# VHH binders against DegV domain-containing protein DR_1986, part 35

Target 1, 281 residues: DegV domain-containing protein DR_1986, of Deinococcus radiodurans (q9rsy3)
Amino acid sequence: MSIAIVTDSTSDLTPEHLAALGVTGVPLYVLFEGQLYQDGVQLSARQLVEGVRAGKAIPSTSQPSPAEFAQAYAQALEHADEVLSLHISGQLSGTVGSARLAAQEFGGRVTVVDTHTVTLGLGLQVLRAAELVRAGQSVPQIVQTLERVYPQADLRFTVDTLDFLRLNGRIGGASALLGGLLNIKPLLVVRGGRVDAGGRVRGQKKALADLAEHVRRYVSQHGGARVAFLATVGGEEDRAAVRAQLSDLHFQDMGDHEIGAVVTVHAGPGAVGVALEPLSA
Below, E stands for the ipSAE of ESMFold2; O stands for the ipSAE of OpenDDE; V2 stands for 0.75 times the mean of E and O plus 0.25 times the DockQ between their complexes.

## First folded at step 15 (VHH; framework vhh_7sr4_2)

Design P2 (from G5 with Y108F; at its last look DockQ between E and O 0.91; V2 from the best seeds 0.76)
Fold by ESMFold2, look of step 15:
Structure P2 (fold): chain B 281 residues (1-281), chain A 123 residues (1-123)
Amino acid sequence: as target 1 above (281 residues)
Amino acid sequence: EVKLVESGGGLVQPGGSLRLSCAASGFTFSRYMMGWYRQTPGKQRDLVADITWEGDTKYGDSVKGRFTISRDNTKNTVYLQMNSLKPEDTAVYYCARGSTYYDILTGFDFDHWGQGTQVTVSS
């Protein structure tokens, strides 16, 4: 039977990319100066960063409502027999909870997945799910495949400061990195659906080298990889620098991606990272 | 109201067989994962087997090769064929319905449970 895919804006796949895949993206919200803005629709990551740098109030984020998911599901089911709904970790956001409540209204036709990841960690799962739908897998087969892939998936990044994660309550196990010496750059991962410490290095140059070396080790250990390169606003040159260190390495290039406004609220400007999955499921 | 009614339990000698049935009503049976769990006194419920709406099956390690889960969507019924029964299989067996939620680490949640049927394996 035909399957529609729904995800949320924290996948950091652009609306244009999602539309080309036939995937529905439900935007989360940024709360800034008392106003709610739809992620990637009413507020870009660049507009957010400019507002924060201008000394405006501290932004926060909120999840889509169950009603917004129900609307998305009802529309998808006009043209598909069932929905597969893939979302940011429930440990990081109430988004999957909203989707879960909405799904109860649809008689088993909507399957909601807590992916235990975020940004291009989620984005790569969405891309793989779309491939598996095109290959004719059923929803139970797709989720089982994603479950098999997940333990081998990585999301690794560095941030300019832990302040955004700390003040917004998403620092998780990375709190172990607080209070480091001058020029200590944190390396962060997503583990068990939460932000966790991935190490520390001295200086940005070594942080970028760590990211590149991580990709090399991953490719060696797994016999290949799908690799996405990601950055928040202000990290674009560093993202290019990580990619440049890998010019001699063969991998499936999943592209460069800008982290959207909602995730940027938590990661801050100037962040850079990589998302990795095994080459085959 | 979702309703799950188990039957087919009883007393059987070691090495014997039983077939459990679970009659389901109050929901669109063909759209949901179904499972069998068992519980001995003082222990948590353990997965025995589950089956998706597409027919894919999974078994607990202690029953693999001896038990078979199946479903009949025309009768809204899920079955557990239990062969080569051992005293260790003595438990209350529960039918369960999967939810619409999948955790990538732990699989489908189960959101409705039957009252259970006693299986006793004793000589």
Scores: ipSAE 0.749, ipTM 0.898, lowest interface PAE 0.7, mean pLDDT 92
Fold by OpenDDE, look of step 15:
Structure P2 (fold): chain B 281 residues (1-281), chain A 123 residues (1-123)
Amino acid sequence: as target 1 above (281 residues)
Amino acid sequence: EVKLVESGGGLVQPGGSLRLSCAASGFTFSRYMMGWYRQTPGKQRDLVADITWEGDTKYGDSVKGRFTISRDNTKNTVYLQMNSLKPEDTAVYYCARGSTYYDILTGFDFDHWGQGTQVTVSS
């Protein structure tokens, strides 16, 4: 049985990468200046950040409609027997809900997955799923593998401010870090499908060092790792700095990634992070 | 309309065997996971076994090695072969259809249930 993979734009995999994988991405939306924009299609992260820096109000985000997912599924099923649809945490977006509604129209041929993560946390799951599809695994086998991997996966990042997360209601457990951020950098983790506090440090330098040290510990603990380096617009140099601190460490390098517009709405400019997975499930 | 109808329950002595059947209708059977649950009065409903549309099976710890779930897609039926039955296996057994939604933390859930069939294991 052939399987087509569908995901959403919060995977932050580039269109080129998705195309290479044969994966369909459904864009979320950014409501910016009273207008809806498709994530990564009609509005780039850079455009968003430029607007915000210019004094425009921080935008909000919304999920694709069920109809949009239905269209994606219908198209996929023209060439595949089944669809595996992987999406951002239901605690962070209504996306998986929309997908579920759409899936009902296809008589069990579409499996919708709440991955309980975001950005390259989701992206790495998509990548692994694609690999497993190519390996000839079934949808149940694939989701079971993802389930085994998930507890071992890690998504951590630091932000310049918690204002974006707070404003958009995605702050979750990170609310514990509110206050006194003038000299403190929050260390955040996506755990259990939401953003939580992982700690706090004084200064950006220490925050970046903490990220790097976390990768080192992870690699040591797991005997290796897939490591993706993440940044929103404005965080590119810091991302490079984290990577540079790990130049002596051996891991599977999953590359540098730009966080897209939707996730940027919540993380803000200058965010830096890492997405980690074990080499094998 | 989705319909699940259980049969095969009854009274059996300890060490005995029963085979439950669940006849499904109203949906494309071969595309859905199926499962068996059991429940005793005043207690929560527990998963006994499930089987994916690909034939992969999972069992509750208490029934592993004794129970076997299987399916016949040509008959739209899921079965539960119960061997070496014990008094603690006494319960109402429910057939269930699995959803096509997967939560990475909790797995597949079930969205339709049969009326249940009573299984009583007693001397």
Scores: ipSAE 0.671, ipTM 0.907, lowest interface PAE 0.4, mean pLDDT 94
ESMFold2 (binder alone), look of step 15: mean pLDDT 81; pTM 0.818

Design P3 (from G5 with D56Y; at its last look DockQ between E and O 0.89; V2 from the best seeds 0.00; counts 0 for: grease 25.9 > 24.2)
Fold by OpenDDE, look of step 15:
Formats: sequence, C-alpha cells, structure tokens
Structure P3 (fold): chain B 281 residues (1-281), chain A 123 residues (1-123)
Amino acid sequence: as target 1 above (281 residues)
Amino acid sequence: EVKLVESGGGLVQPGGSLRLSCAASGFTFSRYMMGWYRQTPGKQRDLVADITWEGYTKYGDSVKGRFTISRDNTKNTVYLQMNSLKPEDTAVYYCARGSTYYDILTGYDFDHWGQGTQVTVSS
C-alpha cells in the first residue's frame, strides 16, 4: 500500500523540502489588514513582521477549509492508496478538525493525526513519517512510532514578548510568566499540545544559554538527538548564537529553519528555539 | 448507513469461554480499525481490544493473555475470543468502528458503536 503524506504550513518546512520529501503542504491563513493570506504562499513571515513593525495591527490566523483538505486528499489519492495527514496541535488550531471532516469523504483511506506540536516539532514528525513510508511501514505502524517518539520530543523557545501569544489566545500555561518585569525573558515549551511555561531568566543572553544547555542535556540523556534550530524574523542572530554554543556537541543537525507567518503571528518577531527528537524511536 | 451488530454474549461460569462477533455493514470494512469496548452500569466504557485493518492488535491490561481480537475482512466481521472468563469481565460489550483520526497522545478514536451484547460471568 502506497502512502502519501499531507501536512499543513505550520510545519514550517520549506516548499523545497516538502517537494523533496514528496509531502503536500496545505497552507493556513493569516488575516492581515482585513485580507486573508495563505501562509508562506501569499504572505511571508518577513512581510508580516515588516507590517507589524510599521504599526499595523497584529493579525489573526485561521485553518484551511475542509474543502481544501479534501482537494489535497483527492489529488494525493490519484497516485497513492492511502493518505497520512499530520497536523498542528488541535489545541492550537482548528486545522485537525477541518482535516478530519474532509477525511470522512474518502472511506477510510485518509488518516488524520493530531501531532500535538507545531513548527519544526511537527516538521520533524513529518520527516520521520516520510522516512517510515519509504521504509515500507504501514499507517498504523507509522503513527505508533510517532506516538512513541512524541514523549521524547521537545520543543522549546524564547520570545521577546508574550504579547503575541496572549493576544491570540495561545499563551496557555505561559500565562504564569506574565508580570511585566523588565528584561525578563520567558522560557517556553510546547507540552501536551499547548504552550507552557518552562521558566524565565533575566536577559536574552541567559535565555539563549538555557536553550543551548537544554540541548546538551537532551543529547546526553538520549545518547544523541535530531536538533532543529528555529527562529522567527529578527531571531536569526540569536539562533546562530545558540548553535555556536553547541559547536563542540555531536548531534544530528537538522538545520536552521525560519518559522513561518502563521506561527510568527503567535510567537512574534525575534523568537528563537529548538526542536528535538531522539535519533531512533 | 454504518451498522454494527454484536452477537455471542450470554451467561457463562468462571473459567468459561465466549466468542463475540460483530457484523459490520455500510462502509468499507477492510479500511477501518475495529474494536471492542465494555461497560458496566455507572462506570465508563473501557477498551477491551482493537485491531487495525492490517491486523495489529491492542488489548486492555486486564484481558491480555485471555482475550483475542481478530477480524475476517471477507465477512466484514470482527471477533472477540474470550477465554478464562472472570466475574470481573461481566459487562455489556460493544463493537466499535475506529475513526481515521489518530491522536498522538490518546491513539485512535472510535466513531460508531453497536447496540452491545451482555456478557455475564457467574457461578
């Protein structure tokens, strides 16, 4: 049985990477200045940030319609027997709900997965799924593997401000970090499908050091790791700084990634983070 | 219309055996996970066993080693062989169709249920 993989734009995998993986990405939407934009197609993260910096209101996001997923599934099933559709946490977006509704039209050929993560947390799951498909694994085997890997995965990041998360209602447990202290940087984690508090430190330098130290501990505890380095627009130098602190550490480098427009709406400019997974399930 | 009809329930003595059957119709059986749940009055419905369309099985801890779930895709039927039955196994047993939704934290969902069949284990 051949399997096609579908995901959404919050995986933050580039079109080129998706193409290389043979994965179809369905874009979420950004409502910006009264107009809807497809994430990464009609609006880049950079354009979004430039607008916000220019004084435009922080936008909102929305999920693809069931019809859009249905179209993606129909196209995929022209050349595949089954579809595995991996999506952003249902606690963060209605995307998985939309996908589920669409999947009902295909008589069991489409399996929709709530990955309970976002950005390269989702991206890494997509990558692993693609690898398992190429290895000849079935959909049940693949999701079982992903389920096993998920508790071992980690997505951590810091933001310049919690305002974006708060404004868009995705702050979750990170609300505990609200307090308005000057030069306090929140340490955030995606856990159980939502954003949660991992702590707070004074100053960006310490926040970046904490991210790096976290990677070190993770690698030590798991005997290795897949490590993706993440940044929204404005966080590129900080991302590089985190990476530089890990120059002596051996891990599977999954590269530098730009967080897309939709996730940027919630994380804000200047965010930096890491997505971690074990080498093997 | 999706339809699930259970059979094979009844009264059995401790240590006895029963085989439940669930006849499915209204959908492409071979493309869906199937499962058995059980429920006693006033308690939540618990997973007994499930089986994917490829035949991968999962069991509740209390029934492992005693119960076996299987399926015949040519007959659109899922079975539950229950051996070494105990009074604690007394419940209404429900056949269920798994949805094509998978939650990384909780696993497969189920979206259709049969009417249930009573299993009573008593001396």
Scores: ipSAE 0.789, ipTM 0.926, lowest interface PAE 0.4, mean pLDDT 95
Fold by ESMFold2, look of step 15:
Structure P3 (fold): chain B 281 residues (1-281), chain A 123 residues (1-123)
Amino acid sequence: as target 1 above (281 residues)
Amino acid sequence: EVKLVESGGGLVQPGGSLRLSCAASGFTFSRYMMGWYRQTPGKQRDLVADITWEGYTKYGDSVKGRFTISRDNTKNTVYLQMNSLKPEDTAVYYCARGSTYYDILTGYDFDHWGQGTQVTVSS
């Protein structure tokens, strides 16, 4: 009754971390200057940002093929009885659709989950699923736990500009923030599997304070939290500043994370955010 | 070919009981979520109950405490025991197989349906 976990590269867990967990990560692709690059394998987020800043073509992304998922599933099932496959929101990417098609070939041994989130929102679900597998939980028990946790999970961030989200059609409800006054920073969330408006503040300093205050409030309201700090290239100092504002607060520290190239295509450089979950399900 | 065949429907007086059965074939039954839905004319299908391959159950609010879903993986059969039946339970009841797709907001999706069996509770 062994369970293998498969996820995609938008979880933004490093290949090293995934390997340590025995989790398979299936890369998405960045299309840049007419070439396809595997996320985190053939193109780093830094290389992508450097190219965009140099005035090169506007990048886009694409999902893995069903064949690529089928290969990952076949390999996983060589050493496990079942696969639990966790993916970026189907409202943000066709990735879960590709996984779903591939899963049909495996006689019910592959369960594909639309997690309705992205980046470390997905990454935290992957980490929790790995913990539950180690605790001996079955696939139905694991997905039930993730379903119970999800309404209390949070992914909150700010971006330098909404343009990247708009250009690639993933702006969602955040379009309500377009046309704001000068120096107004959007606060964004993922709600119902889509990017949505979380508010707005004046200036970057206030945006970082809002992120930190949100974590502090969350810990107080839930009696604890699992907290991951995240940034795209160019947001690293801001990520550190958010963390520094929380140095007196106790939480389960899920670490600092770089948002990978695929998600960076949509969020742009200089983004910073937090992903939160309750300590227990 | 996936095949789901319901039986056990019929006419019953209020307060009575019925047991529905769904015989499944054409797939590895023990690896799939199964469910019962019901539909009254002009309305969408409503969840009655579902059950995972490990035996975990979920019920619609209107049937909690009165209906019990169960499965027998050796017979490839899912059951719905319906007690304390009310006129409002009158509907066509459908057996359904869950897909291998789980939506974290809405749960398992269902990809195959039986022909349905009529349950009528006299008022």
Scores: ipSAE 0.603, ipTM 0.851, lowest interface PAE 1.4, mean pLDDT 91
ESMFold2 (binder alone), look of step 15: mean pLDDT 81; pTM 0.810

Design P4 (from G5 with S99Q; at its last look DockQ between E and O 0.01; V2 from the best seeds 0.00; counts 0 for: pae O 8.5 > 2, placed apart)
Fold by ESMFold2, look of step 15:
Structure P4 (fold): chain B 281 residues (1-281), chain A 123 residues (1-123)
Amino acid sequence: as target 1 above (281 residues)
Amino acid sequence: EVKLVESGGGLVQPGGSLRLSCAASGFTFSRYMMGWYRQTPGKQRDLVADITWEGDTKYGDSVKGRFTISRDNTKNTVYLQMNSLKPEDTAVYYCARGQTYYDILTGYDFDHWGQGTQVTVSS
C-alpha cells in the first residue's frame, strides 16, 4: 500500500522541507492577545518573540481540531492508500487526541502515532518515516522501526528561563530545577513524552559545552549519530557555537533548525538544543 | 457496533489441541490489527498472540512454537490454533481489536474485547 505521512507543526520542519518530502503538516495555534494564529502560517516565531519582548500578554497554544485532521486525512487519501500520522507527545499536547478522533472515521486507513517527543525529536522521526516509506516499508514495519529507535533517541536543550515552561504548564520534571542559584543554567531533556531535568551547569558557556559534549558521548557510545541543531529566536549564535565545537566530529548532519512559534511559547526565546538518533535502525 | 465473538473453548487433556475462532463485525476487519489475550483469576491479561493487517505475527514467549494466530479477511475471522496444551494454558481467552493508534513506548492500543471463551486443560 502507498503511504502518506502527516505530522504537526511542532515537528519544526519548515513547510518547504515538508513539501519536499511530500509530508503534510497540520498547524497548531498560538493564542496571543485574544487572537488565534496558525503556527508558521499566520505567526512566525520571530513575530511572536517581538510581541513578547514588547511586554505583551503571555501567549498560550492550542491543538488542531479533529476536523482539521480529518480534512488533512481526506486530502492525503485522495492520493495514498493509507496515512501514517506522527505527532507531538500526548503528554505535552492534545494534538494526538484530536488526530485519534479524526482517524476513527477513516475505516482503519489512518494510523496515528504518539511519538512521545517534540520539535526535532519529532522532526527526526518524520524524516526517518519518510525514508522508510521510500524504502517500501509498510506502516506496521515503520512504526516498529520507530519504536526500536526511540529508546536511543535524545533531545537535550537549555533555556534562558523556566518561566515559559512553568506558566504554560509544560515544565514536567524540570520543576526540580526551580529555585536555582544565580547563573545556573538548566539542562532539559524530553524523554518518556515529557520535559524532564537533564542537569545543571554554571553559565551559558558551560551549557553550550555540555550540549556539544553530549553529542560527542553519544557518537562514541552509539558508533555514530544523526544530529539536528535547534534554537528558538535569539539562540542562533549559541546554536552556531555548539556546532563549531563539533567541527572535528563526524556525524550525519541533519541541519540547523529554527524552533517554531508554538514550541517557542513553551521554551521561550534564546533556547538552544540538539536532537539525536542512531544512524541505523 | 464493533462486535467480537469468541468460540472454540472447552476442556482438553494435556497435550491436546483446540482451535479458537473470533468472528468480527461492525468494522473493516482487513484494516485492523487483531489479537488474542488470556487471563487467569486475579491476574492481568497477557498477550498470547497478535497479527497486523499486513499479516505480521507476534507471540508470547510461553506459547511460541505451540500456538499459531491466523486471520481470514474474507470471513472477518481471526483464529488461534493451540497445540501441545499444558495445564498452565488454562485461562479465559479474549479476542481483541487494535486501535489505529500506536504509542511509541507501549505499542498498539486495543480498544475492543470479546466476552472471552474458557480453555481448561486438566491438571
Scores: ipSAE 0.588, ipTM 0.839, lowest interface PAE 1.6, mean pLDDT 91
Fold by OpenDDE, look of step 15:
Structure P4 (fold): chain B 281 residues (1-281), chain A 123 residues (1-123)
Amino acid sequence: as target 1 above (281 residues)
Amino acid sequence: EVKLVESGGGLVQPGGSLRLSCAASGFTFSRYMMGWYRQTPGKQRDLVADITWEGDTKYGDSVKGRFTISRDNTKNTVYLQMNSLKPEDTAVYYCARGQTYYDILTGYDFDHWGQGTQVTVSS
């Protein structure tokens, strides 16, 4: 039984990486200046940030239509027996819903999975799924593995402002970190499929240090880890700073990643984070 | 009952100094951020300075280099040393306790306030 993997653009995996994995990405949309743009295809994160910095209104995002997923599934099933479709948390986007609707048309050949995470949290699951497919695992086996892994996974990040999350209604429990305190940086975590508060610190330096320390603790707790370093536009130096603090730590380095336009709409510029998974499920 | 009581305000000439104190009671002082706000009639209350539970301090741009916030956890007191006072520093100064959550409707991260103390800088 051959399996094709489908994901959405919020995995923040590059087209090259997706191609290398044999994974199909379905783009979400950014509504910017009254026009819809496909995430990463018609609008880059940088373009978005530049627009916002130029005074344009913060855009909104939307999920792919069921029809778009149906098309992706149909294409995939031309060469595969089954489709495994992994997507951003249903609490963050209606993408899973769209995918599920589409999947109904394919007589059980399409399995849709809510990964309960976003960006490289999702990306890492996609990677793991791809590896498992290559290893000859069945869809149920892969799903079982993912269900075991995602509770152990961790996605943490800091943002320059919570305004983007607030504006777009994705702030979730992180609303507890809102405030008028001077130079307080929120420490955020994706937990239970939504953005929650992980804490707060004074200043960016401490925020970055906290991210690094979190990685250290995670690695220690799990006896290793896959670690992806994340940044939105403007957060590249901070991402490097976090990585630099971990130069003495041994982990599976999953590389530096740019957060795409859709996720940037919610996280804002200058966000930096880490996506963590255990080495083995 | 959470209680914050400010003291130390008064009339001072430009260039003068004042030291405000805020005595806190009714909660574990050392676990909370503390701050000083100031407000003039008809204007919004502005954050002057805050200090974390770890002692990290930050200041509003207008008071940087002139004001110093500090805390004594043994006395449950937060202080605001105000040097080089200017007429524009004239306001009612409020002591505030930081909260662990944000009320999006209120727009600030403090949940208790003192009664305020008047600071007047005038020649």
Scores: ipSAE 0.013, ipTM 0.282, lowest interface PAE 8.5, mean pLDDT 90
ESMFold2 (binder alone), look of step 15: mean pLDDT 81; pTM 0.813

Design P5 (from G5 with T106K; at its last fold request DockQ between E and O 0.95; V2 from the best seeds 0.84)
Fold by ESMFold2, look of step 15:
Structure P5 (fold): chain B 281 residues (1-281), chain A 123 residues (1-123)
Amino acid sequence: as target 1 above (281 residues)
Amino acid sequence: EVKLVESGGGLVQPGGSLRLSCAASGFTFSRYMMGWYRQTPGKQRDLVADITWEGDTKYGDSVKGRFTISRDNTKNTVYLQMNSLKPEDTAVYYCARGSTYYDILKGYDFDHWGQGTQVTVSS
């Protein structure tokens, strides 16, 4: 049976990238100055950061409605027999709940997945799912593969401040990193579908070195890796610096990615990280 | 609307066999994952076996090699063939339908259950 993939904008795959894959992206929203903006359609991460720096109101985010998912599913099912719908962790957003409600009206033709991750952690799962669809795998086979890969997947990053995560209620176990000495940089991971503490180092240079060393250890441990490099607006030079430290290392390069507006509301500008998966599922 | 009716339970001696059936109605059976669970007194329900709409099967460790789940989409029925029964298999067995939701850590969620059928293996 033919399978359409649906995801949400927190995958941080651009609309152009999703279109090239034949994947539908359902945008989340940024609420800013009393207006809702569709992530990556009506508001870019750069526009968001510029607005915040200009002293405008504090932004927040919201999930797509069940009606918006139902529209996406109905459209996808015009050309496919089934939908596989992959989403940001339910512990970080109500998005998967909205998708789950919408899926009920489609008679078992839509499978909704809580991926327990975000940004390029989700993006890498979307890319792998698209590869498996092209390889002729069924929905049950694809989700079984994603389940097998997930414990070996990794998302590791540093932020300029924990304040954005704290203000927006997504700090999770990373709250253990609050306080401490000046110039201490938090290292963060996603565990069990939520943000968690990955350690602390002194200074940005050591934080970037930790990210690079983590990739090296991963490649050694797993005999390879698929690696995506990510940054919010303002972290681009640091992302390049992490990549430069790995120029001698062979891995499957999944590219440089800009984190979109919705995730930037929660991570803040100047964040940098890596998303990792094993080469084979 | 969704209805699941188990049958085929009963009393059996150790080493014996039983075949459980679950008749399903009120939904498009061929598009849903189905499963069998069992519950002993004072315990939570444990997965015995499940089967996807594509025919892929999974078994609990204690029943692998002894039990076989199958489905007949023309009769809207899920079966559990239970061989080499042991006293430890004594339980109420429940038929379940999978939902449209998959948790990458926990697997398929099950949203509808039958009333159960008693299987008793005498010692």
Scores: ipSAE 0.727, ipTM 0.886, lowest interface PAE 0.7, mean pLDDT 92
Fold by OpenDDE, fold request of step 17:
Structure P5 (fold): chain B 281 residues (1-281), chain A 123 residues (1-123)
Amino acid sequence: as target 1 above (281 residues)
Amino acid sequence: EVKLVESGGGLVQPGGSLRLSCAASGFTFSRYMMGWYRQTPGKQRDLVADITWEGDTKYGDSVKGRFTISRDNTKNTVYLQMNSLKPEDTAVYYCARGSTYYDILKGYDFDHWGQGTQVTVSS
């Protein structure tokens, strides 16, 4: 049976990459200055950051409607027998709920997955799922593989401020890092489908070093890794710095990625992170 | 309307066998995962076995090697062959249909249930 993959814009895979994979991305929304924008389609991360830096209020985000998912599923099912729909953590967005409602209209042909992660955490799952589809695996087999990989996957990042996460209620366990001293940088992790505290250090330099060291430890512990490097607008140089610290390390390079507008709403400008997963399930 | 009707339960001696059947209607049976759960009074409902629409099976640890789940899509029926039954297998057994939702931390969800059939293993 042929499988089509559907995901949402918080995978932060580029439209070109998704197209190359034959994956459909459904955009989430950013409510900015009283207007709704489709993530990456009508509003770029850069535009968002520019607005925020210009003094605009921090926006909010919302999920696609069930109707939008239904449309995506219907289109997918024109050329596929089944749909595998992978989405951002249900603890971070109502996207999974919306997708589930839509899926009910298709008589069991759509499987909706809460991946319990975000951005390139989700992106890496999408990539792996696509590989497994190409390998001829079934939907149940694919989701089981993803399930096995998930405990070994890791998403770490640092932000300039926790204000964005706090304001939009996605701060989760990272709230423990609030009230920090000057020049304290939070080390954050996505765990169990929410943002959590991974620690804190003084200064950006140490934060970046910590990210690099984390990758190094991960590779050592797992005998390798798929590594994606992430940054919001303003974090590009820092992302490069993290990568540079790992020049002597061997891993599967999954590339540099820009975090999209929706996730930027929550992470803020200048965020830097890494998404990790094992080489094989 | 989705309907699941269990049958085949009853009283059996330890070491005996039973075969449960679940007749499904109201949906495209071949597209859904099916499962068997069991529950005793005061305890949570536990997964006994499930079978995907592809025929892949999963079993609870306590029943592995003794129970076999199977399905016949032509009859819209899922079966649970229970061999080497033990007193601790005594429970109400429920047939369930899998939902279209998969939680990466929890696995497949089930959204429809039968009324259950009593299985009692006693000497």
Scores: ipSAE 0.889, ipTM 0.948, lowest interface PAE 0.3, mean pLDDT 95
ESMFold2 (binder alone), look of step 15: mean pLDDT 82; pTM 0.826
OpenDDE, look of step 15: ipSAE 0.849; ipTM 0.945
ESMFold2, look of step 16: ipSAE 0.695; ipTM 0.874
ESMFold2 (binder alone), look of step 16: mean pLDDT 82; pTM 0.822
OpenDDE, look of step 16: ipSAE 0.787; ipTM 0.920
ESMFold2, fold request of step 17: ipSAE 0.699, 0.705, 0.702; ipTM 0.878, 0.872, 0.863
ESMFold2 (binder alone), fold request of step 17: mean pLDDT 83, 81, 83; pTM 0.830, 0.814, 0.831
OpenDDE, fold request of step 17: ipSAE 0.884, 0.883; ipTM 0.947, 0.947

